# VH-VL binders against q86l99r1233to1411: the designs that were tried, part 40

Target 1, 179 residues: q86l99r1233to1411
Amino acid sequence: SNKESLPFRRDVIEKVINHLRENSLDTEGIFRLSGNMESVRGIVKSFAHGEPNLSFEVHNISNALKHYLRSLDPPLIPYEFFLMLLDARKNEDAETIRNIFWKIPSDNRVVLTLLVDLMVKISENSNVNKMNSKNLSIVFGPTILKPRTPTLDRMALMTETQLQCGIIQTFIEDFHYIF
Short names: E, the ipSAE of ESMFold2; O, the ipSAE of ESMFold2 at other seeds; V2, 0.75 times the mean of E and O plus 0.25 times the DockQ between their complexes.

## First folded at step 20 (VH-VL; framework fv_adalimumab_6cr1)

Design g2 (at its last look DockQ between E and O 0.92; V2 from the best seeds 0.77)
Fold by ESMFold2, look of step 20:
Structure g2 (fold): chain C 179 residues (1-179), chain A 122 residues (1-122), chain B 107 residues (1-107)
Amino acid sequence: as target 1 above (179 residues)
Amino acid sequence: EVQLVESGGGLVQPGRSLRLSCAASGYDFEDYAMHWVRQAPGKGLEWVSAISWEEGYIDYADSVEGRFTISRDNAKNSLYLQMNSLRAEDTAVYYCAKDMGEDKYGSGFDYWGQGTLVTVSS
Amino acid sequence: DIQMTQSPSSLSASVGDRVTITCRASQSISSYLAWYQQKPGKAPKLLIYAASSLQSGVPSRFSGSGSGTDFTLTISSLQPEDVATYYCQQYNDYPWTFGQGTKVEIK
């Protein structure tokens, strides 16, 4: 049931994001539409081994990136930043979110910048691809921003999920201020 | 091989409760959204409820809202539907369905269970 | 709620015929549509997702097309094993909704 966590490979993530930047900006439903489950599993294995296989239809690549990022431990945004970011989002405090972002370790910050820049580029073409900042935030919020200890309280979990999405939406909408 | 196996169906009287379970295997259950879909005898398909991979989004059809509760236990690869205050119109085969997607947006149901029959009759 | 209307409600065709089933949404659903095949006594089986993407293991005689409000499932050469009821389903917005179904028979 529970799968093993995967190693953070900055070079792999950069290659995948660059591939998507070149191939996904006009793709309807990118990151929202699913790929073939077996293809996605195989692609994720290639990411984990440091040899990304990008010779698949673009939805399989985008889904593999989501699943790879979800499997990172620690997550792309390290655990110690979770509560601070949620509190800053709850207070609608973009300045504090910016300050926290710049405290994130350099390798994570580079990858996060590339990932959010991709989301900005996608959202700028949302009349074609149908993926605006809110859509992308729902996809990526819980994927890259996670608590160290998951809550058992369903109401708290729903509230945390909304805040996780809100942080990613802030990253996209205020990209040039924050990054 | 992906398998979804429902259990807990049966014959119950109106106003009673019933709990359906769905045991999943053959894929990373915790990575995908899960749904309940029902089909009254001789009728079409009706979506009942959804739960996202992170459990942060839960939704219900109007006809069951307030009476049914969807939940999941990712450690046990299991999906549940608690059905309270059952009515005759809840009579159906209940399917658990794996979403191809993870969050509220979904992408359709690539795998279905065999279904479990719930009959509500006085 | 987004209403999904299938046409026809039933059809009868000969083996080898090209069969077309239409699904119309009451508002735009972009390409967020799936097609299912259901045989008597069995669970539905996914044929097409994202309006036009063929699910693994589904014969290539099945294809889907359309975007927005009008969608088509095509069986290029009907086979005896294709006798079933076919459903479209939108996943653009909750509640997710199915068409009423199209029963396909062999003459």
Scores: ipSAE 0.722, ipTM 0.897, lowest interface PAE 1.6, mean pLDDT 93
Fold by ESMFold2 at other seeds, look of step 20:
Structure g2 (fold): chain C 179 residues (1-179), chain A 122 residues (1-122), chain B 107 residues (1-107)
Amino acid sequence: as target 1 above (179 residues)
Amino acid sequence: EVQLVESGGGLVQPGRSLRLSCAASGYDFEDYAMHWVRQAPGKGLEWVSAISWEEGYIDYADSVEGRFTISRDNAKNSLYLQMNSLRAEDTAVYYCAKDMGEDKYGSGFDYWGQGTLVTVSS
Amino acid sequence: DIQMTQSPSSLSASVGDRVTITCRASQSISSYLAWYQQKPGKAPKLLIYAASSLQSGVPSRFSGSGSGTDFTLTISSLQPEDVATYYCQQYNDYPWTFGQGTKVEIK
């Protein structure tokens, strides 16, 4: 059950995001609908080894990306930015959110920009794909923005999750201001 | 091979408590949402509760909210249902169900346990 | 809450017959619907997810169709091992809800 963390591979993530950008904008439920578990596990393995296998139905690819990003250690948004971003969101401080984004290491910023741009493009086509900014934020919030040590307090965990989603929703909705 | 094994069912008087457990194996338990689904004798399926992979989203059927508490321990690959203030209408087989998805949305239940019977009777 | 209504509640058919079970949602659920098969004394088994996607290991005689409010499970050629109760289930919104079930028998 306890799985190994995976290394950050910028080139793999870029290839996968570019593939999805070309193949998923009209797909109903993209990132919400699941793929086949065995297929997704195999694809994630190919990402982790640096040799992404993208010859699968698009829901298997989108789900593999989610699982790969979730398994990164350190996460896509490095641990040291977690509390700062949540505090800025809690205070509704978009300027501080932008300032924090630009302090993130450049490789992570490039991948974040590509990922959030994909989410913007998906959300702009939500009349077809049914995935708006709120939907996407629920999918990606805890996946890419997470603490080094999760709280054991149940109520605090629920509040943190809402803030994590809120940060990603802010990234999508205020993309051109922040990025 | 994916396996889900429930335990903790039994015969109990109204007003008492029970704790159900579900032991998961054969997949990365921590990556998926988990649910409890119940089936009263001779009746259909009723969703009871959900918990997301990161535990940040939890929800309950109205009939059990305030009385039941879902939880998970990812280190032990285990799902739990604490059932307090049990009523006769809670009598059912309780299934542990793996979601195909991770968060609140989900995609259906690709694996189910064998179920554990809870009988609430005086 | 989204109500799921299955039709018929019961049916009897011959081996080899085409069997159709319908499921209607009280509001649009897009394609967020699953079909399950349950035999007496056993746990349900997933057949179809996302309205029309066949689960691994499920025979190709099973198919699902529909979007929005009206959905169909089809067994193209009924086999003796298909005797079971079939349930639809929406996962568009919580609480997730099941149809009341359709019992399929061999005549």
Scores: ipSAE 0.710, ipTM 0.895, lowest interface PAE 1.7, mean pLDDT 93
ESMFold2 (binder alone), look of step 20: mean pLDDT 92; pTM 0.942

Design g3 (at its last look DockQ between E and O 0.93; V2 from the best seeds 0.76)
Fold by ESMFold2 at other seeds, look of step 20:
Structure g3 (fold): chain C 179 residues (1-179), chain A 122 residues (1-122), chain B 107 residues (1-107)
Amino acid sequence: as target 1 above (179 residues)
Amino acid sequence: EVQLVESGGGLVQPGRSLRLSCAASGYDFEDYAMHWVRQAPGKGLEWVSAISWNEGYIDYADSVEGRFTISRDNAKNSLYLQMNSLRAEDTAVYYCAKDMGEDKYGSAFDYWGQGTLVTVSS
Amino acid sequence: DIQMTQSPSSLSASVGDRVTITCRASQDISSYLNWYQQKPGKAPKLLIYAASSLQSGVPSRFSGSGSGTDFTLTISSLQPEDVATYYCQQYNDYPWTFGQGTKVEIK
């Protein structure tokens, strides 16, 4: 709304995800704990310019990824897939979710696969890092899956948020079936 | 520079209503969770309410639930607290607080306003 | 609700002294604990987040340690400007709760 959208840069996101795969699986609270606001803003700018600066403590990098993904327009999962995915989640229909995933544009699909695979690896080590599939779904749901026009109704917004989180949780828990 | 400026405090009688506002500047307000925290005169800090970046999560302390309503307007960079059925126990300085995080998990209050005093007395 | 108990409730120390303040949670909160400083008539200021991470602009004489239920804020060399009340705060679970505060004075 008041913030400039950022360009989708597949190569940048791949580098950031690979860095986190190498450095974050044992990190307590990864994606939940915050980073320094000024550092995170600077790192996000480096992502947008195509030259990711990863010489920071890992929580600043993970937070920068969240902020970058939130700032994409269109989002990582393009707007036209939003209602279809929410409806499939309401019906508990993993097959339809899988079919929708494979219709997502290829560059977005590659990035989404890498991102969810990272979340799977983190969740498999949750006894150390304290981040299970539900925790990660709360972090990433509204960040990567959102409507073109946000609802004005509070109760509908709460229900929508729960479904957004549920889709990401399904991606993580059914990864090998969907991806 | 991050700034949070509260307004709307004052002296009111028990049972009355008051609406607090917080004007935010110097950061992307729409990216972060926001909170109200209060401090009764001479006492410690008490968390009052939270609202997530996208308003998808809202919560209240038991002592105010049902009487207070938190809201935000991202277009105006503003946070609000509607306070109904006020009691003497609600007398406090009310702080607007920025969360370092965005969702229900939150993190820490990295920036605070200077507070607005609410006095509830006959 | 998670109760946070600080010790001591107040202390007096000389300039240059090492000061420690402890905070105990009523249940395991992992590292989800913050420390704030509040000077009279002013808003609180974040010192430490996530138990041990130093906030930008906070002097390096401040440090935090601990996990689980027992946490410590340390001032390695107390300065006159450190006269304040210090609060711990957990964010493991709602409602978020603060310790009762520790008032630090100079002798």
Scores: ipSAE 0.694, ipTM 0.888, lowest interface PAE 1.7, mean pLDDT 93
Fold by ESMFold2, look of step 20:
Structure g3 (fold): chain C 179 residues (1-179), chain A 122 residues (1-122), chain B 107 residues (1-107)
Amino acid sequence: as target 1 above (179 residues)
Amino acid sequence: EVQLVESGGGLVQPGRSLRLSCAASGYDFEDYAMHWVRQAPGKGLEWVSAISWNEGYIDYADSVEGRFTISRDNAKNSLYLQMNSLRAEDTAVYYCAKDMGEDKYGSAFDYWGQGTLVTVSS
Amino acid sequence: DIQMTQSPSSLSASVGDRVTITCRASQDISSYLNWYQQKPGKAPKLLIYAASSLQSGVPSRFSGSGSGTDFTLTISSLQPEDVATYYCQQYNDYPWTFGQGTKVEIK
């Protein structure tokens, strides 16, 4: 890896998510469409320093959130939950997924709840913004749920990616049951 | 400054193999999807293959599927295209292209290399 | 596969003219369309992404519009340095596909 990990800053993530709730629900392709790379890089740096700069077009902010979350170590869903969540998804066991979610540390759970609630709101308006639960799960699956040790087996990697997306899709579609 | 530098092109006979490389610098290579795009002499652009930031999604144009393999090494900031069973219709300039996006959806090719020529001829 | 058809295939215009290039998709692609400029002997360069968003460093005389199946690239006042071939490209679904190109010349 040529990129350094970034610190988890709950207060920053909350401000960014709240900004997106107010500014992105009608935005076509939100979290799918990209922003300007230099702008996104600068915004991510402001998140890492604890001073989020939100004076940008909404796609730059949404992309900065994705990149920030991807750069967290440990990830938003800590490493120890990865295999158990994937196994529960493989068995289509939403009750076990719920039980695992509630074992996640409280700061992470608060951020996850806000993030998934944002995704629920976006998906409920998908006729306008074109981002349904499946679309959002593809964006966020590997971003917030990742293994401690990456697999080198291509077929295993593809299967893991599908399951990572499935967990996020379950979070969105079963939000009121899980959260 | 974003820089993409392709290498490995050349003249080869049909049925042979080539391996193209793309060295990336000036951005966080591991954060973005990468693509190969080709252009036959005097012709338009043709998308060839994509690989997502985490390698969890890979896809190919029908014309090359089963013969070409895209891969990446994020530790070396490098993208590769293994081209097997080459045909005359594979003759083209091959561009390494950075995606603005990261996953299978992608977005746009915001940076391109200058290309490497592959000529397949007897 | 989604087919992208550009019109016209070529055009010739004077410096200062308004130039319009259209791109038609064979199915609804929402706003998932990009425009590229390719000058002779050079790699393509991104002009417009997401149908209407201007890439950083691209002159404001370029603009994009449209959604669904019909898209337009406009050069409000053609300049000598705009001599190039222009490509639209969809990213709604794989395989990603380009239009056949529109060659723009002066005179």
Scores: ipSAE 0.709, ipTM 0.894, lowest interface PAE 1.7, mean pLDDT 93
ESMFold2 (binder alone), look of step 20: mean pLDDT 93; pTM 0.948

Design g4 (at its last look DockQ between E and O 0.72; V2 from the best seeds 0.71)
Fold by ESMFold2 at other seeds, look of step 20:
Structure g4 (fold): chain C 179 residues (1-179), chain A 122 residues (1-122), chain B 107 residues (1-107)
Amino acid sequence: as target 1 above (179 residues)
Amino acid sequence: EVQLVESGGGLVQPGRSLRLSCAASGYDFEDYAMHWVRQAPGKGLEWVSAISWNEGYIDYADSVEGRFTISRDNAKNSLYLQMNSLRAEDTAVYYCAKDMGEEKYGSGFDYWGQGTLVTVSS
Amino acid sequence: DIQMTQSPSSLSASVGDRVTITCRASQDISSYLAWYQQKPGKAPKLLIYAASSLQSGVPSRFSGSGSGTDFTLTISSLQPEDVATYYCQQYNDYPWTFGQGTKVEIK
């Protein structure tokens, strides 16, 4: 509400994900531990300008990706899919979640596939990095799946967050089936 | 520069209510989790409550659960603590604290307000 | 709840001395620990996060180490301005908890 939204830049996100894939799988607390706020803001600016600056410690880069994705408007999963996905998750219907995923625009699907594949690789190494599918889902759920009009009802917000996390956890745990 | 400014503290009788406010500036308030931390006179630090960036996760210390309510207004860059049924044990300096993280799992408090004193006494 | 126990409760040292404060968690908290400095009448200030990462603007004489249950804050060469109370804090699980504090004095 108080900050400007950022455009979707597929090429930037792919570069950042590839960098993290090569540099973060053994990193304890990746996507959970924070970076320096000033550094993270500067890196996000570089993403928005199309020239990602990746010459930082890995936690600054992972945090910049989170903040960039959260600032996208429309979000990585476009607004029109929000209610459908939450409803499918509420019904524990992985087949419907898969069907909805394949309706998402092609560029968004490619980026989402790369992002979730990264999360799968991180979770497969969770003995080292301490980030399992549940941990990653808490980080990414509300980050990439958002309503067009946020509710002001506290209980509804908490329920939505649980469902948003559940969808991302389903993406990670059922990756081979959905993607 | 980041600033957090608490207000709303004061002297109140047991059983009454106070509402604390925290005005944030110098960073994207809506991106980060926020907390209240308190310190009784001459004592150590006690975590009181947390609220995630989107309000999707809220939690409280057992000692205040059911009596205190944390909230935020991201449009106004403001954090609140509604304190009901106050007890002598709630007497403390209350700090507004910015989490380095965003959701349930944070990374510690990189910025703190100056604190506001709440005194609960007959 | 995860209990955090600091040692010692207080210490006195000379300028230039190496100072070590320890913090023990009642269960494994990985590296999810922060250290704070608090001077009288002031809010706490973050020194170390993630057990060993130095916060921006904190002098390099401060360092943190450890993982799991045993953690250490080290001041490599104590300075007069380091007189304060130091707290560890875990953020592994809610409720987040602090150690009881270590008061550091000169002389």
Scores: ipSAE 0.730, ipTM 0.899, lowest interface PAE 1.6, mean pLDDT 93
Fold by ESMFold2, look of step 20:
Formats: sequence, C-alpha cells, structure tokens
Structure g4 (fold): chain C 179 residues (1-179), chain A 122 residues (1-122), chain B 107 residues (1-107)
Amino acid sequence: as target 1 above (179 residues)
Amino acid sequence: EVQLVESGGGLVQPGRSLRLSCAASGYDFEDYAMHWVRQAPGKGLEWVSAISWNEGYIDYADSVEGRFTISRDNAKNSLYLQMNSLRAEDTAVYYCAKDMGEEKYGSGFDYWGQGTLVTVSS
Amino acid sequence: DIQMTQSPSSLSASVGDRVTITCRASQDISSYLAWYQQKPGKAPKLLIYAASSLQSGVPSRFSGSGSGTDFTLTISSLQPEDVATYYCQQYNDYPWTFGQGTKVEIK
C-alpha cells in the first residue's frame, strides 16, 4: 500500500466523473459505502497511469476517486487558497468564496466544477440515494481542501474540519452563484 | 494480512488511569476510521469511541465522555485510548476495531483485535 | 440514541434448521446495519454489512434483509460451527449501538 503523491490528470478525472454521473445517481450510500480494498487500490493505480479502468461495481469507482483525490499533492484546491476559503466561510461570505474560486488555476477549476456538479446531481436525488449536501460535504471537505502543514491543536483541527465541510456544502448549495 | 493487537490492560483501583494501545498492520491505517468497543464480562458489546481517518471527527459514548480520550498516530499505525478516573463499570475487554469507512460515517467493523482486559476493582 | 432490540435472546435448534434472528431499530436507519458473529473467547466477526451485503469469506448460508426499522439475519441450514452469539449494530448515527445479542445453540 503506497502513500506516494499521485499526478494530477485532468482527463482521467473527467472520465471518472462522467462515468459516475451516468451510473451512481440512484445508488444508495454512494461515496459513503465502502468498496473492495484490493479493487480500489488497482483502480487508483489505473487513474495514476492515465488509463482509468472503470469495469467495476460503482462503489469501487467512487471510493477510488476519493482515494485518488486524497493522494494529489498539491490537492485539487491548491494550498495557497486554504486559509482564504476558511476565513471566508467563517465570516459566512459567499461572495468572497466565489471570488477565490475564480482565482484557482483553470484546470483545477474545470475539475472542481465537474466534481461539485456531480455532488449537486447526487444531492438532488437524495430521496433515492440518501446522500444530501451535508453528507457529501463530510466526504469531500478534507479530501480536496487541506493545509500545507496540518495543525497540532485538536480543537483547531476539529474547527478546521467543520469549516472545510462547510465550504464544500456552500459549493453544492450555492452552485449556480459560485460556479 | 490485517492485524490489530491491543495492549495496556490490567488490574487497577478506581480513580486510576490506564492507556490502551492498538498496533495495526496489513492495511493503509491512515485511510480508515478506527473505534474502541468494549464488552463487560458476560455482557454484550458497547461502542466506546470513534476517530476519523484524519482526526477531524471524534466522538464518545456518554458513559466515558470527559474521562476517556481517543487518539491516533498515523506515522506509527497506532490507535490509543487514554482512560482516566476509572470506575468499576469500566471493567471490560476492550477491542480496537477497523471501520470499513473513513469519515464520520462508517460501513461496519471488518477487523477486530483480540482485546485487552481492563479490571477496575478495590 | 437509537435503540436496537434483538430477538430472541437465545435459541436452540437442530443442525440443518433454518434460523431467523430479528433486529428492530427505534427509528429509521435506512440500510445502515451490520451483523456480527462472536464465538466464546473470541473477537466478533463481521457477517453482513449494509443490511444485506455478505462480507467476503462468509458462507452463503448467511443472509441479511430489511430496511428502515426491521431487519433479519437468516441461517438457511444451521451448522455445528454456527454456535455463537450474534449481534446487530446500527451505524446510521452516533452513538453507534448494538443489539443485546442472540445466543444460538445446538440441541
């Protein structure tokens, strides 16, 4: 089990998100329920090599996307935006969140837009799939938005996690304003 | 092969402290949530505490909140439970358990340690 | 807290019998329920997750069903090695809670 950082491959992420858009909207617990650990490892390797293997049950694909995004260094939202976004969320300032989003590099913005659009579509079908905006924000907050140096203070870490989730929840709920 | 090995149990008097450890191997420990579950002699299972993969979510059963502290060291593949102000009702076998899930939500405990006995008695 | 009521508390059955254990949640938990088997002196072992998904390596005579508040674990043909205590557990919301257990014996 390697914990090396993985390369950012925009084309791979687009293919994976498109696959999930077509196959996951009616799946109960999508991004919450686990996949097979061995299968997920193999799928993540295929993403890193640029040839995504999507011939697996959908929970394995969704979990592989989570693990791939977690392994990116820098993360999908580059480190320099972390403190600005958390401060804007703490002040409940959606306009500033929108302004910061548009400063993110173009390739990252495209991927982030596709990812949040997928989360919007999943949350709109939450009566079936049981995954609302809050549930999805818990999954993706720390995965795509993280500090360069993690805090050592436990209280600060818990507050930080709540703000990270809140930013993703804002992205989902205010999608058309921000994106 | 996934293995979870608890240590640190023993016989202590009420009011004392103990620190339990759980050494994990055979999987990417830093990717999964971890829990403590206890079982009093002859009794059922009781969930004690949870910690998410990145420590961003921590929770406790009401019976231990304020007295017990869960922690993890992902560099050492280790889970801990600091137990302060121990009481007779804390007497149990303590299991560390691997969640199939990663964040606040889980998917069940796919691997368990063999447990370590804590006895709190005068 | 979500209370899990398991029944029966114990049962005796013959080898080959169909065994059914039920678990009722005090509120809707969707399909977020697991079943565990615990043999004397051993740690619990996961049998079923997500109410009906069979864990790898678990014999196919075990099955789970239900959603919402009412759940069932079925052993289609009881075997001698199935003597154990069985627990249901909800993971819908914290605190996570277990049923009181069902002890299964051979008569």
Scores: ipSAE 0.692, ipTM 0.886, lowest interface PAE 1.8, mean pLDDT 92
ESMFold2 (binder alone), look of step 20: mean pLDDT 93; pTM 0.947

Design g5 (at its last look DockQ between E and O 0.87; V2 from the best seeds 0.72)
Fold by ESMFold2 at other seeds, look of step 20:
Structure g5 (fold): chain C 179 residues (1-179), chain A 122 residues (1-122), chain B 107 residues (1-107)
Amino acid sequence: as target 1 above (179 residues)
Amino acid sequence: EVQLVESGGGLVQPGRSLRLSCAASGYDFEDYAMHWVRQAPGKGLEWVSAISWNEGYIDYADSVEGRFTISRDNAKNSLYLQMNSLRAEDTAVYYCAKDMGEDKWGSGFDYWGQGTLVTVSS
Amino acid sequence: DIQMTQSPSSLSASVGDRVTITCRASQSISSYLAWYQQKPGKAPKLLIYAASSLQSGVPSRFSGSGSGTDFTLTISSLQPEDVATYYCQQYDDYPWTFGQGTKVEIK
């Protein structure tokens, strides 16, 4: 509520993900370790303007991607899919999760596929980079999947967060089946 | 300029309550995890509690669990610590600390408030 | 809990000396370690994060090294304004834990 939402720019996100695929798979703590706050803010602004500036140390770029995706409204996974995905996760129903994924608008699906493929590549090298599927799901769950109207109930919020992470973990671990 | 300003400390008797506040400015407060860290007089630093950027993860040191409650109001750029059932061993300077990160794990504390003294004594 | 043990607990050195403070974790914490400086009556100040990354505005005479369980903070040439207590802190797993501190004095 204290900052403006940012526009969804598929071409920018694709460039950033491709850069990270080429430069971050061996990076310890990628998406967990922080960057310089002022650098990250400047990079996020360049993403929003459609001219991504990738001439920074890799942690600044990964952090900028997280903050950019968090600032999208609607989120990368549109609001109407939130409850059905959470319910399918509660039931551990990967088939239903796959069916829901393919109903998501095509631009969002392309970006999701690239983002989750990056997470798969990172997790496959977790002995080096220390970021497994569970770790990555904690980073990206609430970032890309959120309700239209946030709950004020703390217990419900914590349960929702666990399910949001679980959906992203399912995306990573069952990538070949879902995507 | 990033600033964190604590308030609400004071002298209280054992068993009573206090509520600490921390007003944040100079950065996007809603994007970062926040913590409370305390320091007893003449002693080292002790982590007290953490809250993630979206409040989806909250944790406490064993010494305060069940008695203290961390919360945040992102619309007001404010962090809080409700301290119930205070004990003499809770006497400390309490610092509000900004995490460099946003989620459960964080990345260290790049900015600290000035601290507010809580003294628990008969 | 992950225990952080600093050595030494205190030291005295001359202006211009190289000062080394060590921190040992009870288990591997990868590179998830920070160093703080605290002067009397003041809040701690971040010096080093991620074991070796220098925080903005911190003099280059400060450096950090190590990974796993053994970490070092080095002041290449001690200055009068570096008189303080130094703390290491792990952020690998909760609860966050600090070393007991190292007091640095000028002879």
Scores: ipSAE 0.650, ipTM 0.875, lowest interface PAE 1.9, mean pLDDT 92
Fold by ESMFold2, look of step 20:
Structure g5 (fold): chain C 179 residues (1-179), chain A 122 residues (1-122), chain B 107 residues (1-107)
Amino acid sequence: as target 1 above (179 residues)
Amino acid sequence: EVQLVESGGGLVQPGRSLRLSCAASGYDFEDYAMHWVRQAPGKGLEWVSAISWNEGYIDYADSVEGRFTISRDNAKNSLYLQMNSLRAEDTAVYYCAKDMGEDKWGSGFDYWGQGTLVTVSS
Amino acid sequence: DIQMTQSPSSLSASVGDRVTITCRASQSISSYLAWYQQKPGKAPKLLIYAASSLQSGVPSRFSGSGSGTDFTLTISSLQPEDVATYYCQQYDDYPWTFGQGTKVEIK
């Protein structure tokens, strides 16, 4: 990757998530449908500078959040938790996933809790917005949970992606147990 | 300014191989899904293959599956199509296309390259 | 596979005319549809995404409407530079598929 990382700004992420909670639960395809690339790029810059500009159509805001979270280094779920979470998911061990979540640094846990709570709310209204837990996990799995060193093995990458999605799906479906 | 520049097209005999390249600039290539789309002379558009931003999802049209391999190198802002066991039916202009989206759930193609012609003839 | 059927295959209209092109999907694709313009010897150009959202830099005389299975591209006042072939494309499910195209000419 030749793209520069962006700073973690808890206060910005909280404002954006609250905005989406108020404006996106009935929006068809939220987090799946794209925004305008130029608008999204400008919004991401406003997040990175700590001055979020939310005066845009909701799909531009949701896409900006995705791109911002993807550009964090370290990611929202820090690198050291990657392998242990994937292993716990492979064993379908929700108790271990919960134990690992509570070891994540507190600022990251607060943001992750707000983000997954938003996804729970969206998925509960999926008959309207068409975004169930599986759909949201495809969007957010590789976005917030990733290895420090990417693999070059294509088959390992495919398996890894499926496990990343599975962890996010577990977070959504078992939210009240894990969080 | 977004630019996509394809290369590697040419005249080749059936059964041979060809590798197409697409050089991207003017946007964060590593953030978006990329596709190959082809157009036989005088015909409509046909989707060929997709690759997600992180390579975690790859798919092919049935007509090319098993013969073509899509790949990307995000460090070089480059997309590739390895085309093996070429057939006359593969004759087309091949376009590199940027997806508006990132993962398997794309949103259409906001930018296209100029295309590179592949002719498969004996 | 989701089949996309465009109508008409071709049309001829005068400058200033309202032009309507339709696209029908073989199953519901919600609003996951794009429209492209392609001039001879050139790559396609995105006009409309998400069925009705106008791409940046596209003239406001272009508009899209519809959801589910039936979609329409409208040119409110045809201009000489609008001579092209127009394609719809669904992105609801793989393989992504295009309509067969509609060639627009000026009388």
Scores: ipSAE 0.677, ipTM 0.882, lowest interface PAE 1.7, mean pLDDT 92
ESMFold2 (binder alone), look of step 20: mean pLDDT 92; pTM 0.940

